# Designs tried in a protein design chat: VH-VL binders against Uncharacterized protein y4jR. Part 12

Target 1, 151 residues: Uncharacterized protein y4jR, of Sinorhizobium fredii (p55518)
Amino acid sequence: MKTLIVEDNPKKRASLVEYYSSEFPSDDLEVTSALISGLRVARDTKPEFIILDMTLPNYSPDENKGSRIELMPFAGREFVMRVNRMSIKTKVIIVSMFETFGVAPRLITLNSLDAELRDRYPNVFVEAVHYSQAQADWKTAIKNARLSLDR

## First folded at step 18 (VH-VL; from g3 with heavy chain H100R, light chain D52N)

Design i3
Fold by ESMFold2, look of step 19:
Structure i3 (fold): chain C 151 residues (1-151), chain A 121 residues (1-121), chain B 108 residues (1-108)
Amino acid sequence: as target 1 above (151 residues)
Amino acid sequence: QVQLVQSGSELKKPGASVKVSCKASGYTFTDYGMEWVRQAPGQGLEWMGWINTNTGDPYYAQGFTGRFVFSLDTSVSTASLQISSLKAEDTAVYYCARDRYDLDYLAFDIWGQGTTVTVSS
Amino acid sequence: SYVLTQPPSVSVAPGKTARITCGGNNIGSKSVHWYQQKPGQAPVLVIYYDSNRPSGIPERFSGSNSGNTATLTISGVEAGDEADYYCQVWDSSEDHVVFGGGTKLTVL
């Protein structure tokens, strides 16, 4: 199984990699840290499973194309849309440190983004879950999603 | 030879339905999305939406979420547009187009010849 | 929604250079594509991603995009270049496709 992790936070990324490698040691795991680099890996390697952050920089610091690096609060939503345009067989789970996004008074919840993505991309998107070091809910969600791909 | 061949022109009465077909050849049908574009007489191009040929999921532009249905028959590499409850303002040429996607852009590189739908009493 | 503005018409003498503009707020940050449509025919892609030509499109066709304006340039204009020309963008963040209103090129 080929799996891609797209995560810009080094500590969270290490936690995701450690958990996944421990649970699925036979899987081929690739890791990237930005929206565009993640999309390029998805296009080129066609991973069957993608673990994705909602907020990501557009480019990594070393990939800057003359623009200032900015975090995109809805990069995960854009990632799912763009992967859907690739017409590849993949499943995406979003694991987010945050439960709300945007700026008051126009805040959007992780639950509403989960509902939107399930409705719009039912053949690509699995679910969005909250990441917390204090809880194992995200581990269970990743495990269940990955095991469902064994058909 | 990559091409999209559409079904022939239709003359319909208000309230009827029409189905426009678009048959692809010369490429792997499920590798590219299929886009639908409308052009009313003497008017410009209007994007209607697209269908993911790999999953079969349709996506409609704002004004096309009701009476317009995109569908596929991948066994014969065919995309279809069905319009129900036809109105006079549906009179137009309807195009299918293959999208040319890469991460940074989406363009329409191959177009069908167009199907004229005329709605009159 | 995002709007693309094109002049309704452009006239140019044979052998001269035609320039067709496509205006939009910060269009220079978007990828712009151009289509040629002759009377009674389907559109044909002539420029994609601002400046690239599909196979079979003559080098006389070129494109540029910066600031608030994208431009299709046709050098050495021929009578066969008479057509309507449309610019198009894809807003990847909203997955929206937008066409300009079209420009009729007349070769006098």
Scores: ipSAE 0.608, ipTM 0.848, lowest interface PAE 1.7, mean pLDDT 91
Fold by OpenDDE, look of step 19:
Structure i3 (fold): chain C 151 residues (1-151), chain A 121 residues (1-121), chain B 108 residues (1-108)
Amino acid sequence: as target 1 above (151 residues)
Amino acid sequence: QVQLVQSGSELKKPGASVKVSCKASGYTFTDYGMEWVRQAPGQGLEWMGWINTNTGDPYYAQGFTGRFVFSLDTSVSTASLQISSLKAEDTAVYYCARDRYDLDYLAFDIWGQGTTVTVSS
Amino acid sequence: SYVLTQPPSVSVAPGKTARITCGGNNIGSKSVHWYQQKPGQAPVLVIYYDSNRPSGIPERFSGSNSGNTATLTISGVEAGDEADYYCQVWDSSEDHVVFGGGTKLTVL
């Protein structure tokens, strides 16, 4: 199965790659670090499973082409919307280190985003889970989501 | 050749229902979203919404919720629009169109020939 | 909601150049597409992504987009170019499509 990981944090990215490769060594895994690069890979390879960070830079340094690199707190939400527009068979799980997003007074919680995305994209978006070193719930979530695709 | 063929003209009375079909051929039906556009007599193009041909999830524009239903029959590469509780103001030509999305743009590259729906007492 | 503004009508003599504008707030940051609709026919995509021509569209058709205005340019206008022209954008923030009001091009 083709899988895409979109993660800008090197340490978190390494952890995700290590875990996923260990659990699913036969899967074809590709890794990107920005919104646009991730979308490009999604378009070109049509991965069946996508592990996505909520907060991402718009571009990677390698693809900047003179555009300003900005950190987008809701990149994951936009990613899901755009992947939905691609009309590809895929499932997306969001793994985020943050519980809240945005700037006061317009703060949005991860749970709120999860509910929104489930409502808008019920057949593309799986769930949003919190990432922490202390808890391995994100591992279980990824595994369960991936295994559900084999059914 | 790539084309969308829609069902024939409809004449309905107020309160009735109509179902317009759009059959795709010449390409993989599920690779592209299907858009719906309405055009009232002598008026411009009005976007109604679209349906994800892979998931079957419809998305409706403002003003087209409730009485308007997008659906699919993927086995025959057909998208459908159902309008219930028809009103006189629903009189229009309805188009299906294949969307072309490529990160930087979303355009409608293939159009059906249109289906005229007339609602009259 | 995002709004696109087109002039209701444009007239041009045969062989001359027609310009149809499409106004929108910071439309230059969006991708603009143009459709031609002849009487009794379905719309046809004539320009996509600001300035690109689909296969089969004559080179006489060109597009530009900057600032608050997108423009469809038709050089060497022919009688067959008489039609309604619509600009269109995609609002990614709400994932919805917006059409302009349309412009009737009359060839004198």
Scores: ipSAE 0.887, ipTM 0.939, lowest interface PAE 0.5, mean pLDDT 96

## First folded at step 19 (VH-VL; from i3 with light chain S92N)

Design o2
Fold by ESMFold2, last read:
Structure o2 (fold): chain C 151 residues (1-151), chain A 121 residues (1-121), chain B 108 residues (1-108)
Amino acid sequence: as target 1 above (151 residues)
Amino acid sequence: QVQLVQSGSELKKPGASVKVSCKASGYTFTDYGMEWVRQAPGQGLEWMGWINTNTGDPYYAQGFTGRFVFSLDTSVSTASLQISSLKAEDTAVYYCARDRYDLDYLAFDIWGQGTTVTVSS
Amino acid sequence: SYVLTQPPSVSVAPGKTARITCGGNNIGSKSVHWYQQKPGQAPVLVIYYDSNRPSGIPERFSGSNSGNTATLTISGVEAGDEADYYCQVWDNSEDHVVFGGGTKLTVL
């Protein structure tokens, strides 16, 4: 199974990698840290499973292009849309440290983003879950999503 | 050669239905999305939406979420547009087009020949 | 909601250069594609990604894109170039395709 993790937070990224590698040691795992680099890897390697953050910078610091790096609150939503255009067989789970996005009075919850993406991309998007070091809910969600691909 | 061949032109009365087919050949059908474009007489090109040929999921532009239905039969490499409850304003040429996607762009590189739908009382 | 603006018509003498513009707010940050549509025919892609020609498109067709204007340039214009020309972008933030209103090129 070829799996891509797209995550910019170093501690959360390490936790995701540690958990995934322990549970699925035979999977081929690749890791990126930005919206655009994640999309390039998805296009080029065609991963069957993608674990994705909702909020990501547009570019990785490694890219050194003189471009303005912007933190994009809804990068995960854009990622799913663009992967849907790629004509690849993949499944995406979003794992987010945040449960609320935007600025009052237009606050958007992780649950409403989950519902939107399930409705719009039912054959690509699996679910969005909250990440917490104190809870294992995100581990269970990743495991269930990955195992469903073995069907 | 890569081709999109559409079904023949149709004369219809208001309230009828029509189905425009678009048969692909010369390429792997599920590797490229299929776009639908309308052109009313003497008017420009109007994007109607697209269908993901890999998943079968349709996506409609604003104004096309009601009476217009995109579908596939991947066993014969065919995309279809169905228009229900036809109105005179649906009189147009309908095109299918293969999208060519990359990260940096989305263009329509192959077009069907067009299907004229005429709705008249 | 992104809008592309084209002049409704352009007239050019045979052998001269035609320039067809496509205006849009910061269109230079987008990838612009151009289609030729002759009367009674389907559109044909003539320029993609601002300046690339598909196979079979003559070298006299070229494109540029900067600031708020993209331009399709046809040098050595021939009577056979008479057509409607449409510009197109993809608005990836909303996954929308946008066409310009079209420009009728007349070769006098």
Scores: ipSAE 0.731, ipTM 0.890, lowest interface PAE 1.2, mean pLDDT 92
Fold by OpenDDE, last read:
Structure o2 (fold): chain C 151 residues (1-151), chain A 121 residues (1-121), chain B 108 residues (1-108)
Amino acid sequence: as target 1 above (151 residues)
Amino acid sequence: QVQLVQSGSELKKPGASVKVSCKASGYTFTDYGMEWVRQAPGQGLEWMGWINTNTGDPYYAQGFTGRFVFSLDTSVSTASLQISSLKAEDTAVYYCARDRYDLDYLAFDIWGQGTTVTVSS
Amino acid sequence: SYVLTQPPSVSVAPGKTARITCGGNNIGSKSVHWYQQKPGQAPVLVIYYDSNRPSGIPERFSGSNSGNTATLTISGVEAGDEADYYCQVWDNSEDHVVFGGGTKLTVL
């Protein structure tokens, strides 16, 4: 199974990659660190499973094509929307270190975002889970999501 | 040849329902979203929404919720628009169009020939 | 909601150049597409992604987009170019497609 990880935090990315590769060594894993690069990979490879950070830079330094690099607090939401537009068979799980996003007055909780995405993209979006070094709940979530694709 | 062929013209009474079909050929139906556009007589193009042909999830533009239903029959590469409780103001040509989405753009590259729906008492 | 504004009509003599504008707030940051609709026919994509021509579209058709205005340019206008032209964008904020009001191009 083709899987895409989109994560800009090096430590978190390493943790995600390590865990996923350990649990699903036969999967074809590709890793990106920005919204656009992630979307490009999604477009080109049509991964069946995507592990996505909520907050991402729009571009990586090596791919910005002269565009301004900006951190997008809701990159994950946009990603899901755009992947949905691609009409590809895929499932997306968001793994975020944050529980709140944006700036006032546009602050939104991870739970609220989860509910929104589930409602709008029921067949693409799986869930949003919190990532912490201290807890392994995100591992369980990823595993369950991935295994559900085999059904 | 890539094409969309829509069902024929419809004449309906107010309160009735109509179902417009759009059959795709020449390409993989589920690889592209299907868009719906309405054009009232003498008016411009109005986006109604789209349906994800892979998931079957419909998305409706504002003003096209409730009485308008997008559906699919993937076995015959057909998208359909059903309008219930027809009103006179629903009189229009309805188009299906294949969307071409890329990261940088969303355009409608293939259009059906349109289906005229006339609602008259 | 995002709004696109087109002039209702444009007239041009045969052989001359027609320019149809599409106004929108910071439209230059969006991708603009143009459709030609001849009487009694379905729309046809003539320009996509600001300035790209689909296969089969003559080189006479060109597009540009910057600032608050996108422009469809038709050089060497022919009688057959008489049609309604619509600009269109995708508003990614709400995943909405927006059409302009359309411009009727009359070839004098």
Scores: ipSAE 0.931, ipTM 0.963, lowest interface PAE 0.5, mean pLDDT 96
Fold by ESMFold2, fold request of step 20:
Structure o2 (fold): chain C 151 residues (1-151), chain A 121 residues (1-121), chain B 108 residues (1-108)
Amino acid sequence: as target 1 above (151 residues)
Amino acid sequence: QVQLVQSGSELKKPGASVKVSCKASGYTFTDYGMEWVRQAPGQGLEWMGWINTNTGDPYYAQGFTGRFVFSLDTSVSTASLQISSLKAEDTAVYYCARDRYDLDYLAFDIWGQGTTVTVSS
Amino acid sequence: SYVLTQPPSVSVAPGKTARITCGGNNIGSKSVHWYQQKPGQAPVLVIYYDSNRPSGIPERFSGSNSGNTATLTISGVEAGDEADYYCQVWDNSEDHVVFGGGTKLTVL
């Protein structure tokens, strides 16, 4: 199984990689840290499973071309839309440190983004879950999503 | 040779239904999205939406979420547009077109020849 | 939603250069594609990603895009270039495709 992790936070990324590798040691795992690099890897390698952050920089530092790096609060939503345009067979789970996004009074919750993405991309998007060092919910969500692909 | 071949022109009465088919050849059908475009007589091109040929999920432009249904038969590399409860305003040429997508752009590189649907009482 | 505007018509003498404009708010930040449609025929992609020509499109077709205007340029215009021309962008923020209203090129 080919799996892509797109995550810019080094500590969270290490946690995701450690968990995934221990649970699925035979899977081919690739890791990127930005929206555009993640999309390029998805296009080029066609991963069957993608673990994705909601908020990402548009480019990684090694892609930096001057002042074009910016933090994208809804990068995960854009990622799902663009992967859907690629017409590849893949499943995406979003694992986010944040439960709310945007600026008051126009705040969007992780749960409402989850509902939106499940409705619009039912054959690509699995779910969005909150990441916490102290909680196991995101581990269970990743495991269940990955195991569902064995069928 | 990459091509999209559409079904023949249709003459229909108001209230009827029509199904326009679009058969792809010369490429892997499920690797490219399929777009639908309408052109009313003497008018410009109007995007209707698209269908993900890998998942089968349709996506409709605003104004096309009701009587218009996109579907696939991947076993014969065919996308279809069904229009129900036909109205005179549905009189148009309907095109299918293949996506040319990369991260930075989306264009339509291959077009079907068009199917004229005429709705007349 | 995003709007593209084109002049309804452009007339040019044979052998001269035609320029067809496509106006849009900050269109220079988008990728613009151009289609040629001859009477009774399907559109044909002639320029994509602002300035690239698909295989089979003559070099006299070129494109540019900056600021609020994209331009399709046809040098050495021939009678066979007489057609309607449409610009198109993809609004990736909402995953929408937008066409301009079309420009009829008359060669006279």
Scores: ipSAE 0.762, ipTM 0.898, lowest interface PAE 1.0, mean pLDDT 92
Fold by OpenDDE, fold request of step 20:
Parts: structure tokens; C-alpha cells; sequence
Structure o2 (fold): chain C 151 residues (1-151), chain A 121 residues (1-121), chain B 108 residues (1-108)
């Protein structure tokens, strides 16, 4: 199974890759670190499973698009919208280090984003889970999501 | 040849329902979204929404919720638009169109020939 | 909601150049597409992604987009070019498609 990980944090990315490769060594794993690069990979390879960060830079440092690199707090939401437009068979799980997004007084919680994306994209979006080094709930979530694709 | 072929013209009474079909050929049906566009007599093009041909999930533009339903029959590469509780203002030509999406743009590259729906007492 | 503004009509003599504009707030940052619609027919994509021609579209058709205005240019206008022309964008913030009001091109 083709799988895409989109994660800009090196430590978190390493943890995700290590865990996923260990649990599913036969899967074809591709890794990127930005919104646009992730979308390009999704378009070109049509992965069946995507592990996505909510907050991502728009471009990778090695991308020369003439645009300034900016951190996008809701990159994950846009990513899901765009992959939905691709009409590819894929499932997306969001794994985020943050519980809240945006700036006060308009803070949005991870739970609210989860509910929104589930409602909007019920057959593409799986769930949003919190990432913590101290707890392994995100591992269980990824594993369950991936295994559900074999059904 | 890539093409979309729509069902024939419809004449309906107010309150009735109509179903317009759009059959795709010449390409993989589920690889492209299907868009719906309405054009009232003498008026411009109006986007109604689209349906994800892979998932079957419909998305409706504002003003086209409730009485308008997008659906699929993937076994015959067909998208359908159903309009219930028809009103006189629903009189229009309805188009299906294949979308061409590539991150930087979303355009409609293939169009059906259109289906005229006339609602009259 | 995002709005596209087109002139309702443009007239041009045969062999001359027609220019149809499409106005929108910072439209230059969006991808603009153009459709030709002849009477009683379905729209046909003539320009996509600002300036690209689909296969089968004559080189006489060209497009540009910058600032607040996109332009469809038809050089060497022929009688067969008489039609309605619509510009279109995708508003990614709302995942909505927006059409202009259309421009009727008359060949004199």
C-alpha cells in the first residue's frame, strides 16, 4: 500500500516514519515536509493512506517557487480539501502536536477541526489525533486507520 | 473519444421531480470530479456544485441545497441530478462537466450537451 | 463571495482583434479559465490556467491575467467567433467555482 507522510517537524517526522515502517514494513512509504510538496506527491502517486500534520509550511525549503515560505496553521484542512478534489481513493489521518489553532479570540480546537473535517469529508478524512512524545495514542490511531483499509 | 452525454429534454409541472443523467465515456469515470452548471433562459452560467466520483460525496453551492441531489451509478459511468418540488424558476438548461484539477487550477474541460428542463403549469 | 465582472458586450469587425476583460479582486493571484458558448450549444473551454489553450483551440485565442484583470484576446476574429464568453475561477478558500456574467461578442 502506498502511504504518504507530510510532516515538517524533524523529530516528529522521524517518530512517525520509524513507527509506521516498523508496523507496516511492506508498505511503500513516501515522506515530504510541506503543503504543496505533499499535494504534488498525492497527485502523482495517489497514495491510499496519508498521515498529515495540521500545521505545515506552504513550501519546502528546497522548492524554488519564488514565493515566501510561510507556516500555515490550517494547512491540514486545506490539504484534505484539495485531495478531495483529486477524486483519488485515499484516507487521511491528521496527527498534530497542537490542541488549539489560530489567534485569540478566534481559537479553534483540534476536536472542532476533527468534527468539521469528518462532516465535510466523511469518506476521505478519518480523524485528527493529538501527538505527544509521552503518550502513544497516536500510534494506535494510525494503526487502526491503516488496518481499516485492508478490509 | 472523451465525452459526456446527457438525457433528453424534460417538461414538468410545478411540484413534480426530474432526474437528469450524464453518462461519461472515453476515460476513467472515477478519476475526475463531475460538476453541475445551470443556465436559465437568456442568463449566464451558474455553478451548482460537484460530486466526488470516487467517494460519491456531493457538494452543493449556496442556493442548491435541499431540492437538488447529485448521485452516481459508477457501474455505468453515470452521474445524475435530481430536482424535487420543481418550481417555474428551475426552468433552465442543466450541464454536467468534467473538472480538470491540478492544484493550481480547476477548469471544466469536457461538457455534456445540456438538458433543458421546463417547468410550466 | 468572490465576484467576477465582465462587460456585457463587445463588438469587433472581421479580421480585427477582440479583447474581453474579466475583473476580480486580485484575480492575478488566481487561475482564470475562459469558455466559449455559441447559441444553443454547450460551453467549450478555450483557455485554461490564464493562458493555456486546450487541444483543438486555434492560436488566435490567447489569455493573460495580472493585477485585477484577466483578458481573453481573439486575433483575426472570424464570423464563427461570435458567441458568449465566460471567465471562471476557483475560490479555494470556500471550494467554490465562480463564473463571470458573460460577454456577448458580436462580429460586425
Amino acid sequence: as target 1 above (151 residues)
Amino acid sequence: QVQLVQSGSELKKPGASVKVSCKASGYTFTDYGMEWVRQAPGQGLEWMGWINTNTGDPYYAQGFTGRFVFSLDTSVSTASLQISSLKAEDTAVYYCARDRYDLDYLAFDIWGQGTTVTVSS
Amino acid sequence: SYVLTQPPSVSVAPGKTARITCGGNNIGSKSVHWYQQKPGQAPVLVIYYDSNRPSGIPERFSGSNSGNTATLTISGVEAGDEADYYCQVWDNSEDHVVFGGGTKLTVL
Scores: ipSAE 0.931, ipTM 0.963, lowest interface PAE 0.5, mean pLDDT 96
Fold by ESMFold2, look of step 19:
Structure o2 (fold): chain C 151 residues (1-151), chain A 121 residues (1-121), chain B 108 residues (1-108)
Amino acid sequence: as target 1 above (151 residues)
Amino acid sequence: QVQLVQSGSELKKPGASVKVSCKASGYTFTDYGMEWVRQAPGQGLEWMGWINTNTGDPYYAQGFTGRFVFSLDTSVSTASLQISSLKAEDTAVYYCARDRYDLDYLAFDIWGQGTTVTVSS
Amino acid sequence: SYVLTQPPSVSVAPGKTARITCGGNNIGSKSVHWYQQKPGQAPVLVIYYDSNRPSGIPERFSGSNSGNTATLTISGVEAGDEADYYCQVWDNSEDHVVFGGGTKLTVL
């Protein structure tokens, strides 16, 4: 199984990698930290499973050439849309530290984004889940999604 | 020999339906999305939307979210456009076109020959 | 929704250079594609990604894109170049394709 993790937060990234590698040690795992680098890897390697953050920078720090790094709060939504254009056979799960996005009074919830992406990309997008080190809900979601691909 | 060959022109009455087919050959059908474009008489090109040939999921431009249905038969490398409840304003040439996609751009590199749909009483 | 503006027509003498413009807000940050459509025929891609020619397109077709204007340039214009020309971008933020209104090229 070829799997891609796209995550810019170092502690969260290490946690995702540690969990996935321990649970699926025979899988071919690739890791990247930005929207554009994640899209390039997806295009070039055609992963069957993608674990994705909602908020990401466009470029990794070394690709940014000293410019200020700006986090894109809806990068995960854009990632799913662009992967859908690649016509590759893949499944995407979003794991987010945030449950709300945007600025009051027009806030968007993680649940609303989950519903939007399930409706728009039903054959690519699996679900969006909240990440917390205190809870295992995201581990269960990742495991269930990955195991469903063995069928 | 990459080709898109569309079904023949149609003359229909208002209220009928029509199905325009687009058969691909010379490439792996599911590696490229299929786009649909309309051109009314004397007018420019109007994007209608596309279908993901790998998943079968259709995506419609604004104004095409009702009577227009994109579908696939991957066993014969064919995309189809069905238009229901035909109106006079649906009179146009309908094109299928193959995506040429990369991260930075999306263009249409191969076009079908077009199918003229004429709706008249 | 993003808008592309083209002049309705351009006239050029045989052997001269035709320039067909495509205007859009900050179009220089987008990738522009050009199609040629002869009467009764399907469009043909003549320029993609601002300046690249597909195989079979003569060298006299070229493209540029900066600021608010993209330009299709046809040098040494021939009668066979009479056609409608459309510019196109992909608005990747909305996953929408946008065509310009088209420009009829007439070779006097």
Scores: ipSAE 0.724, ipTM 0.879, lowest interface PAE 1.1, mean pLDDT 92

